# Designs tried in a protein design chat: VH-VL binders against q8ixk2r445to577. Part 31

Target 1, 133 residues: q8ixk2r445to577
Amino acid sequence: FFGMLQNKGLTDYCFDYNPPDENQIVGHQVILYLCHGMGQNQFFEYTSQKEIRYNTHQPEGCIAVEAGMDTLIMHLCEETAPENQKFILQEDGSLFHEQSKKCVQAARKESSDSFVPLLRDCTNSDHQKWFFK
Short names: E, the ipSAE of ESMFold2; O, the ipSAE of OpenDDE; V2, 0.75 times the mean of E and O plus 0.25 times the DockQ between their complexes.

## First folded at step 1 (VH-VL)

Design tb11 (framework fv_traxivitug; at its last look DockQ between E and O 0.05; V2 from the best seeds 0.00; counts 0 for: pae E 14.8 > 2, placed apart)
Fold by ESMFold2, look of step 4:
Structure tb11 (fold): chain C 133 residues (1-133), chain A 123 residues (1-123), chain B 107 residues (1-107)
Amino acid sequence: as target 1 above (133 residues)
Amino acid sequence: QVQLVESGGTLVQPGGSLRLSCAASGFTFSTYYMTWVRQAPGKGLEWVANIKYDGSEKYYVDSVRGRFTISRDNAKNSLFLQMNSLRPEDTAVYFCAKAPRGYSYGLYYFDSWGQGTLVTVSS
Amino acid sequence: QSVLTQPPSVSVAPGKTARITCGGDNIGYKSVHWYQQKPGQAPILVVYYDSDRPSGIPERFSGSNSGNTATLTISRVEAGDEADYYCQVWDSYSDHVFGGGTKVTVL
């Protein structure tokens, strides 16, 4: 799949990556932002290796979760996808992170109108359902 | 400061047509879904229609589908509701409302409202 | 269809607590928003995402949502809280966006 990765419950919000320096894309958090399709910040590819790739930089970025953490951050993609970069997009729309055994959920930051994807215990909430457009 | 100002409400005969306008200011209009909500006299709130920020998707409550058309002009910060084949049950105050960023054809919540414009459909 | 059920009215003495319910199947898995509307005025958002308050809404307004019921709670009710209150849920598959409203009367 390629395009904007949208949340079902937090409607019209998409995965978005806007690092402070386009030449230093590693180590920053993925956010959720209004789906607009303008610019390159909201286009991701879901690969056969179960990666979510940020396809605007060479070498390409891949979304990862570091062990013990719940935030989605950008790493460089590797030839063989590391376990912390593998996400299973299931038929019901859930986005499962196998290493942590948790699902990606849209969440509001405390005391803010900002939204982020976070790992949480898997439920059937629409805030844990995702699709590409 | 966000402002939404509706206009165009008036008395019309059943089967007639009206066009409502909503002038928006105080926010980047072209990045928000916009919505019409109506309230019949003495009754509760009823969602009517919404439109995607770029105008490419439009959604309607079943009772107005095929009769009402929502549209927007992002260059003029304006939202419109074309109402055709009006019926007495369309009598209501029509509110223009703004959602926060980031929703689809459903509605999250409305953080800003206009004061409304009254449409009366009566023989 | 997602039907949102509110009691038509609630009476409360000044200084006491008003609780306004919004019933719906599995509403605890949905985000519930609440509006205050005084006669002749536009609605005002008072609670969103179940329990968050917009700036300028006093902390005596609070919300909760679990199971089949969301609740707006107004502590230390004042005369100025007399209004109609509506719950709202996003539901892209249903025409029933708002509850029927609850008139809060401060006696």
Scores: ipSAE 0.000, ipTM 0.536, lowest interface PAE 14.8, mean pLDDT 84
Fold by ESMFold2-Fast, scan of step 1:
Structure tb11 (fold): chain C 133 residues (1-133), chain A 123 residues (1-123), chain B 107 residues (1-107)
Amino acid sequence: as target 1 above (133 residues)
Amino acid sequence: QVQLVESGGTLVQPGGSLRLSCAASGFTFSTYYMTWVRQAPGKGLEWVANIKYDGSEKYYVDSVRGRFTISRDNAKNSLFLQMNSLRPEDTAVYFCAKAPRGYSYGLYYFDSWGQGTLVTVSS
Amino acid sequence: QSVLTQPPSVSVAPGKTARITCGGDNIGYKSVHWYQQKPGQAPILVVYYDSDRPSGIPERFSGSNSGNTATLTISRVEAGDEADYYCQVWDSYSDHVFGGGTKVTVL
C-alpha cells in the first residue's frame, strides 16, 4: 500500500513528516496533521518487509521506535529491516509493533492537545486503526 | 546557507501594477513550495500566496485573488509576484519564504524568510 | 477561518521568564508555530509544531499548546530577545493564519 495513512478515529488526521531540511532525516518525530492530499510529507508506503517508508527524498526513511520509547521516529531504512522498524498491519487496521508488542495509537502530544502516533497497549479503539487512501 | 532576496518594491499609484522578484540560493529551489507573506507598516504578518515546486498549483488569500499572480522560474531560481489593480490596502513589506522540506507541501510553517521589499500604494 | 489572538505587548526583566499567549478556538487540536521578528529584520522560526525547535534556537525557547491557548515561553530572557513574536497555524493550503503579534520589551 502507498498513500496517506489516515486514522479511523481522528478522521481528518494523517501520518505526516515535515522537519526542516537543516535537520538530518533521522531522529525526528512522526506527527499527525490535517490530511491534505498534497506533497509527499503525508505519503507513506507499507512494504512487504513490514516497514512504513517515507519516500520523499533519498535515502528513504523508515519509521522506527527506539528501545524504551513510545514515540515513532524517522530512521534511515536498512537493507534488512530491524525488529524496531516492523509493523504488522492487521485486517482491522491496527498497526502492531512487533518488538514492543504494542499498537500505534493517535494520542495526545506532550505539552499539547495536538495528536501524534504513539505506542500504546493494544485495544479495539478506532484511534488505533489506520488505513491508506 | 539559504538566502532569499526580494526586489521590485516601489511607490505606485492606485490601480497600478508591479512585479516583485525573489532570488533564491543555498537550496534546490526547484523542489520547494514557496510563499509570499506581507506586512503593512506597523502591522502584523499576512499570508498572500503559495506556489508548488513545479508551478502547477497556486493558492491565494481572498483579498488578492484575481489581482495577483504568483509564478516561478526554476531555471533561474526565482519567485515572482505580479500585482495588478493595486489598492492602498496592499501597501506592505512583501517577504519571500520557503517550505521546510523539498518535494513536500510542507507550508504548514516557513523555515526561511527574505528581508522583504516595500510596496507603497499611494497618490 | 481561524482567528488568533495575542496580547499586544509583554514586558519582562532580564533573567526572568516571558510568556506569550496565542488564543484560538480549539487551537490545541492544531499545531502552532512561532516566529521572532526584530525591527527592520525578516522573521525567523523559533518554535514549530507546538514545542519543537529548529537548529540554532536556544533551549530557553519552548512552547506548549492546550485547549484554546498556545504559549511561547522564553526563560532567562536576554536583551537580544526583544522582538515582535507571531504565532501561526495552518488549516489548509489556502488558509494560513497569523496572530496579531506581541511586542516583547526587556526592561
Scores: ipSAE 0.469, ipTM 0.861, lowest interface PAE 2.6, mean pLDDT 89
Fold by OpenDDE, second read of step 2:
Structure tb11 (fold): chain C 133 residues (1-133), chain A 123 residues (1-123), chain B 107 residues (1-107)
Amino acid sequence: as target 1 above (133 residues)
Amino acid sequence: QVQLVESGGTLVQPGGSLRLSCAASGFTFSTYYMTWVRQAPGKGLEWVANIKYDGSEKYYVDSVRGRFTISRDNAKNSLFLQMNSLRPEDTAVYFCAKAPRGYSYGLYYFDSWGQGTLVTVSS
Amino acid sequence: QSVLTQPPSVSVAPGKTARITCGGDNIGYKSVHWYQQKPGQAPILVVYYDSDRPSGIPERFSGSNSGNTATLTISRVEAGDEADYYCQVWDSYSDHVFGGGTKVTVL
């Protein structure tokens, strides 16, 4: 699966990554932004290693969850996907993070009009449903 | 559309062995924790065992530890309970139950149950 | 090592309200779940996470949890509500723990 990763509940919002430095693509938070399909900021790939890959730059980035955090942060991809980079995109649209045992939910960023994907307890909310477009 | 169907329950002598099966359908089986719960005739519900979605973690009630083994075959959407050294007090209807999506201890309830299969241990 | 205590039986007239208690030390700090079971049938989840209700469960079923007591409330009781009801929690020492069950009889 590849393309824009769009949320069902938060209509017209997609995964978005725009690092400030194109030569250093790791360490920043993945956010949600209106799906526009322009450029490379909203292009992601779900791999056979259960990675959500950002492959617009070399070296390639993979979404990870750091210990004790509920945000999605870009790390470098590894030859063998580490546990904190493994996600299960389920048939019902839920995006399950294996290590934390939580689901990715579209949420409003605190004190902001912006939105971000956050790890939350798994529910049947459409805000936890995702699909590639 | 979630369905859980237990099978394998029968009469067995004390010290005997038995293997229960649970056939799952209607959901992505490989992404859910699964559980066995039993109910002695005329008694209440008792948790027996849990297994992680990938089978890497298994948990048991004290009274069955070392005797029972929970396992799963995700390719066949099947849950199993191998029961060895059976005792009369193991006599019960055994239910397989599904956990909610994802795992958090506070959120580990059983949102779907099978009809159960009766295991009778008697000499 | 937590023990959940339920009354063995509760009787209620049709149209009235039934309250089923589940007692336990500091149960108010735990998430309590409730199941309905009719004779010869599998249990059905009716309340989870203290007060949340699964889809398909009537709003007549509600839950609360505070202090040392969780309560399942069934308002406007119908004949079809006659069943056994079990509370359940997770405990770090005992894993999943069920109450003894309460038989609700509709008079």
Scores: ipSAE 0.006, ipTM 0.611, lowest interface PAE 10.9, mean pLDDT 90
ESMFold2 (binder alone), look of step 4: mean pLDDT 89; pTM 0.924
OpenDDE, look of step 4: ipSAE 0.000; ipTM 0.609

Design tb12 (framework fv_traxivitug)
Fold by ESMFold2-Fast, scan of step 1:
Structure tb12 (fold): chain C 133 residues (1-133), chain A 121 residues (1-121), chain B 107 residues (1-107)
Amino acid sequence: as target 1 above (133 residues)
Amino acid sequence: QVQLVESGGTLVQPGGSLRLSCAASGFTFSTYYMTWVRQAPGKGLEWVANIKYDGSEKYYVDSVRGRFTISRDNAKNSLFLQMNSLRPEDTAVYFCARWGYKTTGYYFDYWGQGTLVTVSS
Amino acid sequence: QSVLTQPPSVSVAPGKTARITCGGDNIGYKSVHWYQQKPGQAPILVVYYDSDRPSGIPERFSGSNSGNTATLTISRVEAGDEADYYCQVWDSYSDHVFGGGTKVTVL
């Protein structure tokens, strides 16, 4: 699967990654923003290794969660995906992070009313349901 | 160092035409969306037009659609704005700006100094 | 189409804090970016994505965005901060919306 990764509950919001320096894509938080259909910053690929890959430029980035954290951040992809970069996209639309046993949820950013994807206990909420468009 | 330098602004009669240029340096021009933003004397900023990194998509504010054409020449690192059927309300300083992070930054990270276009009899 | 409302002017004493608001319906659902423009000069980006700062911008500049109001905060204001400040949101590919601008005077 590839394309814009859209939220079922926040119908017009998509995964978005726009680092301040295009030559240093590592370490910044993944955000949610209004889906625009232009690809690039909102274009992700779900791989057979269960990675959510951001590959619009070199080096390629993979979404990861650091131990004890609930935010999604960009890391460099590896030849064999490490456990912190693996997400199971389930048939019901849940994005399950195997290492933490938690699900990705659309949630409010701490400093504003804008949205970010965060790890939360898994529920049947539409805010935890995602699909590629 | 990223630099954007506009040129071409001058006095033009209503109904006339003018072409603005923006010379880019210090970055890989062909990988960035580019924009034109204008500012009427004593007024605020107004977005005018966007162009995709390869020139395949162009977008305009309603008030200039059909009269203005944005274009680029990636081999020359140059951005252009062709302005036709000019009106007094088009009088403004025209800025060339780069979209932050290549394709869709939602913000403008570098701006040129601007070039003044005056439409008057 | 969306409209962003800024106060036309803000006056602040040196060393005090200036707060510049940007009002818009449900602006908290959008990411707000801020530009500083000094007379006769090009705008420069000072805050982006509500609260992030580009390299080289002093920590005195910060931002927030909630509900219907985004705010640019300049702490320990200096004479050199005197400028016009503009907020901006991206609504669509054909709709980059700027606020009307706020003239900050340091007296």
Scores: ipSAE 0.007, ipTM 0.636, lowest interface PAE 9.4, mean pLDDT 86

Design tb13 (framework fv_traxivitug)
Fold by ESMFold2-Fast, scan of step 1:
Structure tb13 (fold): chain C 133 residues (1-133), chain A 120 residues (1-120), chain B 107 residues (1-107)
Amino acid sequence: as target 1 above (133 residues)
Amino acid sequence: QVQLVESGGTLVQPGGSLRLSCAASGFTFSTYYMTWVRQAPGKGLEWVANIKYDGSEKYYVDSVRGRFTISRDNAKNSLFLQMNSLRPEDTAVYFCVRGTYRYSDAFDIWGQGTLVTVSS
Amino acid sequence: QSVLTQPPSVSVAPGKTARITCGGDNIGYKSVHWYQQKPGQAPILVVYYDSDRPSGIPERFSGSNSGNTATLTISRVEAGDEADYYCQVWDSYSDHVFGGGTKVTVL
């Protein structure tokens, strides 16, 4: 699977990674933004190692969640995916982060008109359902 | 700084027409779904109509479908509700409401409301 | 065509915990939002997406949602929390449903 990773509940929003500097793609938070056909920033690949890979830049970036955190951060991909970079895309569209036992949910940043994917307890809400376009 | 200001509420006779306006400021109006919610005196909240950010989709509660028309003017940051064939049961405070960014899933910003009274 | 059921009133003593329920078929699969309305004022959002709080809302407000019941919990209740509370879900673009409201009275 590859393409734009879109939310079923927040209908027009897709995973988006727009680092401040294209030469430093690691360490920043993944966001949600309006789905466009324009941007390489919205192109992701779901791999056989259960990674969500940012596949348009070198070095290769993989989405991870650090221990105790609920935000999705870009890390360098490794030859063997570490547990914090593994997400199970389920048949109902849920993205289950196995290490934390939580699901990825579209959420609004407090006091802003920005959205981000965050780990939350799994509830089967449409805000926790994702699909590749 | 984010603000919604309703206007147009007044006393009208049954069968009459009225247009409500809502002026938005402090945010990018053209990227939000917008909603009208009403509240009859002493009663609860009732969703009336919503409109997609670009005006392409409009939805109404059954009791007003065919009588009310929601519209927006993104260039002027304005939301409207055209009410025709008004009935006494349409008497309510009408709130202009912003949903969450791009979607009216949750209603995070509310105007103060404008009172519409339908009576002879 | 969903309907959300709330108790018409809840009475609570100052400093105690108030629990307001919102019942609906499979409501745990939906996102629930909660609004507070004081007399003569517009509603304000106090809890959204089941359990998140907007900036400026005290931590005393929390939410949960599972099965057929969502709950708004107000801990360490203050006189200023006396208000009507409404739950709301989005079922589709054409079905935004509010509960009937619960009047919270602080004794």
Scores: ipSAE 0.005, ipTM 0.543, lowest interface PAE 14.8, mean pLDDT 83

Design tb2 (framework fv_traxivitug)
Fold by OpenDDE, second read of step 2:
Structure tb2 (fold): chain C 133 residues (1-133), chain A 122 residues (1-122), chain B 107 residues (1-107)
Amino acid sequence: as target 1 above (133 residues)
Amino acid sequence: QVQLVESGGTLVQPGGSLRLSCAASGFTFSTYYMTWVRQAPGKGLEWVANIKYDGSEKYYVDSVRGRFTISRDNAKNSLFLQMNSLRPEDTAVYFCARGRYYDSSGYLFDYWGQGTLVTVSS
Amino acid sequence: QSVLTQPPSVSVAPGKTARITCGGDNIGYKSVHWYQQKPGQAPILVVYYDSDRPSGIPERFSGSNSGNTATLTISRVEAGDEADYYCQVWDSYSDHVFGGGTKVTVL
């Protein structure tokens, strides 16, 4: 599955990644932005290795959660997906991070008007539901 | 910089065998379905075979089933098509393509190689 | 088991709009993809999932799908748009269908 990864609860917001340098795509945080379908910033893929892959830049990036963190950070994809890059997109729309055993939730960034996906305890909230558009 | 480079296409007699190769680069090869599509001279595109990312599933067009075998070596980022009992109607440019699923019925080919020509003739 | 039908050729003047149809029973309920192929070159995905456009493909390329007909529209046609165009549908994980292809000639 690939395309825009849109949140159900935070209507019209999608995963968004816009690194400062297209040739150095790792190390920045994935954010949420209005779904626009323009460009390549909102194009993601859920792979057979349970990665959420940023597939419009080379080398390809994969979303990871670093130890002790609740933010989604872009790392390089690897031939064998590391544990911190594995997610389960369930049929109910929940996006489960296997290593942390938490769910990805759309949330407001502290002290900001922007939104970000954060790891939180799994609930039935629509803000933890995602779908590919 | 996704790249797919086919090789192995040549002239072969009917009943002969040939093995095509596709070298992939610029992406995590082991996470994608891969595909062979062929195009007879002056004709349209025809799907030939698909293979799952781990090689556990293989699918073929009816006309090649039992004669062709698709395989892959993920450690070498390589896709293969073993072609046995070749027929004149198998004459075509054979393309290697990367497969993607948009939804459960939306399989497509987002990157293609330049193709390699297989000619089956007496 | 459905057959995708395309016109064999479409001619268009530069700057005008080309429309390439892909006919099939109930095609409007399926996801249609389009490919451009120039002589001696690899096919290129230009439209997917009926109307989505891959990064790098000009906005001049658009798609629609309803009823029994999918359409690829190329607006403000350029000489470089001269090519063969194929529609494609996947009915299942093992059933793949291409249209017969349409040759677009820029006059």
Scores: ipSAE 0.000, ipTM 0.596, lowest interface PAE 13.0, mean pLDDT 90
Fold by ESMFold2-Fast, scan of step 1:
Structure tb2 (fold): chain C 133 residues (1-133), chain A 122 residues (1-122), chain B 107 residues (1-107)
Amino acid sequence: as target 1 above (133 residues)
Amino acid sequence: QVQLVESGGTLVQPGGSLRLSCAASGFTFSTYYMTWVRQAPGKGLEWVANIKYDGSEKYYVDSVRGRFTISRDNAKNSLFLQMNSLRPEDTAVYFCARGRYYDSSGYLFDYWGQGTLVTVSS
Amino acid sequence: QSVLTQPPSVSVAPGKTARITCGGDNIGYKSVHWYQQKPGQAPILVVYYDSDRPSGIPERFSGSNSGNTATLTISRVEAGDEADYYCQVWDSYSDHVFGGGTKVTVL
């Protein structure tokens, strides 16, 4: 699967990675932004290693979750995906992070009108349902 | 390092046809909009055509619509411009450029090739 | 059709500040990008989204955009800054507008 990773509940929003420096792809938080259909900063690939890969730059980035955190951040991809970079895309659209036992949820960022994907306890909410467009 | 290399530019007579190629490397070609921009001798930059990352949408400046066709081959990291019914006013250096969207508010050209010269003259 | 107006030339002494304007109706509501082109070479992006810089572009390059005028400012100008500069906005998938270009001469 590849394309724009869109939320079922927050229907106009897609995974988005817009690093402040185009030549540095690691270390920043993945956000949600209005789906623009242009690929680029919203183009992701779900791999056979259960990675969510950002293909806009070389070397390629992979979404990871730091120990004890709930935010998704960009790391460099590795030949063999580490556990913190593995997400299981389930049949119902849930995106399950096995290492933490939590699901990716579209959530409002504190003190703002912007949105981000966060790890939360798994529910049947449409805000935890994702699909590639 | 991102690199774009154009080829195919040559002298062609009015009414003739020509196909330009652009070889891309250093990035995932299949995730980007790609663009052709031209520059007539001693003149400024003029956008010619762009193509969506999957090839499903194509856009042209009015002066070339119906005569030029933009296409891409994502498996070969290549962009093409088929030019038909060429006119003297199509004489220009043709640049291959990568389109960049940081969000839904804008479109820019972050990397350019060296260009290939097309001369339309009898 | 939208038209972006640039002065044809700007002359500046080394170490001084060059200002290149880009005029357009309500351009302050749009995102303006700036390109540098040296003779016989391809353009390179020097300022994007009004005021941001790509990695590798000196901090001497800055931009602003308000009302009907966007401005590229090059402070402490060096001989190597001599080039043609183009502003660009995007209005739609089929309407990409470049300014006419400004030749900056350093003497």
Scores: ipSAE 0.006, ipTM 0.591, lowest interface PAE 9.8, mean pLDDT 85

Design tb3 (framework fv_traxivitug)
Fold by ESMFold2-Fast, scan of step 1:
Structure tb3 (fold): chain C 133 residues (1-133), chain A 119 residues (1-119), chain B 107 residues (1-107)
Amino acid sequence: as target 1 above (133 residues)
Amino acid sequence: QVQLVESGGTLVQPGGSLRLSCAASGFTFSTYYMTWVRQAPGKGLEWVANIKYDGSEKYYVDSVRGRFTISRDNAKNSLFLQMNSLRPEDTAVYFCAKGYRSGWYFDYWGQGTLVTVSS
Amino acid sequence: QSVLTQPPSVSVAPGKTARITCGGDNIGYKSVHWYQQKPGQAPILVVYYDSDRPSGIPERFSGSNSGNTATLTISRVEAGDEADYYCQVWDSYSDHVFGGGTKVTVL
């Protein structure tokens, strides 16, 4: 699947990746922002290797979570997806991170009214339910 | 080293047509959104049109939709704005601007080319 | 469509702080970018994504964005900062919006 990855609980918020340094596609946090249609910053692909891929820039980026962290960071995609880059999109819309055994949740960014996707214990909250639009 | 150079601005009669060009250098043109922004004499900035890096998507401000056409030639690092059915209110300096990735903001601008629509 | 409201002018003495506001409904949930334009010149980007600065822009330039108001702050103002300043948001691919501009006079 591909498209805008939207949250069921936060009305009109989508995965968004728009790093300030275009010469370095990786290393920055994925955010949530108001959905506004197809574009490279909100266009993601869910692959058969369970990657969430940002493929509108070269080199292609893959969302990952480092050990002990809860933030989603853009990394370089690899020939074989490492465990920290694998997310299971479940039938109920939950996005399960295999290595940590946690789910991606729409959450408020620390000290602001902005939102980001973070790893949290899995619940049946609409803030943990995602779909491609 | 990023450079954007506009050309084509001139005096034209109401109802006339004009094509503006923007020559880009110093970056991989084919990977960035490109934009035209105009500024009427003594007025503020007004976004006119945006084009996706591969030319597959084009967007316009309501006042020019159906009259203006944005296009690009990635092999020649060139951006164009075809302006038809020109009106006096289209009189402005037209700037070519480089979008950052999806065109959310404009990190480099050309010096602009003046279009005057008058009888 | 979105409308961004800026004061037409701001006067500030050298060495003091100028604050330029950009008002818009729920603008705090959008990313605001700021441009400086001097007479006869092209605009230049001075602040992007609310508070980040491009390489080469002095630290005296800073930004914030919360609720219904974004603010560009210029500390320790210099004569060379005299210019028109515009805020801008990307609301959608078909709706890039600029504020009306604020003329900053250093006197």
Scores: ipSAE 0.006, ipTM 0.545, lowest interface PAE 14.6, mean pLDDT 84

Design tb4 (framework fv_traxivitug)
Fold by ESMFold2-Fast, scan of step 1:
Structure tb4 (fold): chain C 133 residues (1-133), chain A 121 residues (1-121), chain B 107 residues (1-107)
Amino acid sequence: as target 1 above (133 residues)
Amino acid sequence: QVQLVESGGTLVQPGGSLRLSCAASGFTFSTYYMTWVRQAPGKGLEWVANIKYDGSEKYYVDSVRGRFTISRDNAKNSLFLQMNSLRPEDTAVYFCARHPYSSRWYYFDYWGQGTLVTVSS
Amino acid sequence: QSVLTQPPSVSVAPGKTARITCGGDNIGYKSVHWYQQKPGQAPILVVYYDSDRPSGIPERFSGSNSGNTATLTISRVEAGDEADYYCQVWDSYSDHVFGGGTKVTVL
């Protein structure tokens, strides 16, 4: 699968990654932003290794969650995907992070009304359901 | 090191025309949305126009649409603003600025020092 | 909604905290960016995506954005922080929108 990764509950919002430094594509948080339908910084690929890859610039980034954290951070992709970079996209649209046993949810960013994807206990909420467009 | 250098600002009579240039260096110019932002003397910032990395899409603030044309020459790493039918209210310092990566809907990460356009009789 | 409101000026003593507000309808659902501009110079980005800082910007600069108000906070203010500050959002109707600017004076 590839395309814009859109939320079923926040229907206008898509995964978005736009770091301020073009030479440092890793280490920053993945956000949710208005879906524009043009790909670019909202274009992601879901791979057979269960990675969510950011392919806009080289080197390619892979979404990861660091131990003890609930934020999705951009890391460098590896030849064999590490456990913290593996997400199971299920038939119902749930995006399950195997290492933490939690689901990706559209949620408010700390101290603002802006939205970000965060790990939360799995529920049947539409805010935890995602699809490629 | 990203650098943007504007040129072409001068005194022009109302109804006249002027072309501004912006010379870019230190990054792959052909992969970025570029923009013009202006600032009237003693006033705030106002976005004017932006252009897609390949020149295929152009966007303008309503007050300049039909009078101003943004363009670029990727082979020369240059951005342009052709200004026609100039009005006294177009008097401003015009800044060249870059949007991060290939997107136009975010912030302005690098700015030039600006070039002053004065429209007066 | 195409208009962002900032106070025209804020005065603050060295070592104290300055707070610059940016008002807009449902601005909390937009991403707010902040620029610092000193006389005769180009603006520089100091806070982006509500609360993140570019490399080289000191931790004294922080931001928040909720409801109808975004805020740039400068803690432990220094004389070198004296400048005009502008908030900015992208709006699908108006494209890029800037606030009117706030002049921060360090007494």
Scores: ipSAE 0.006, ipTM 0.610, lowest interface PAE 11.1, mean pLDDT 86

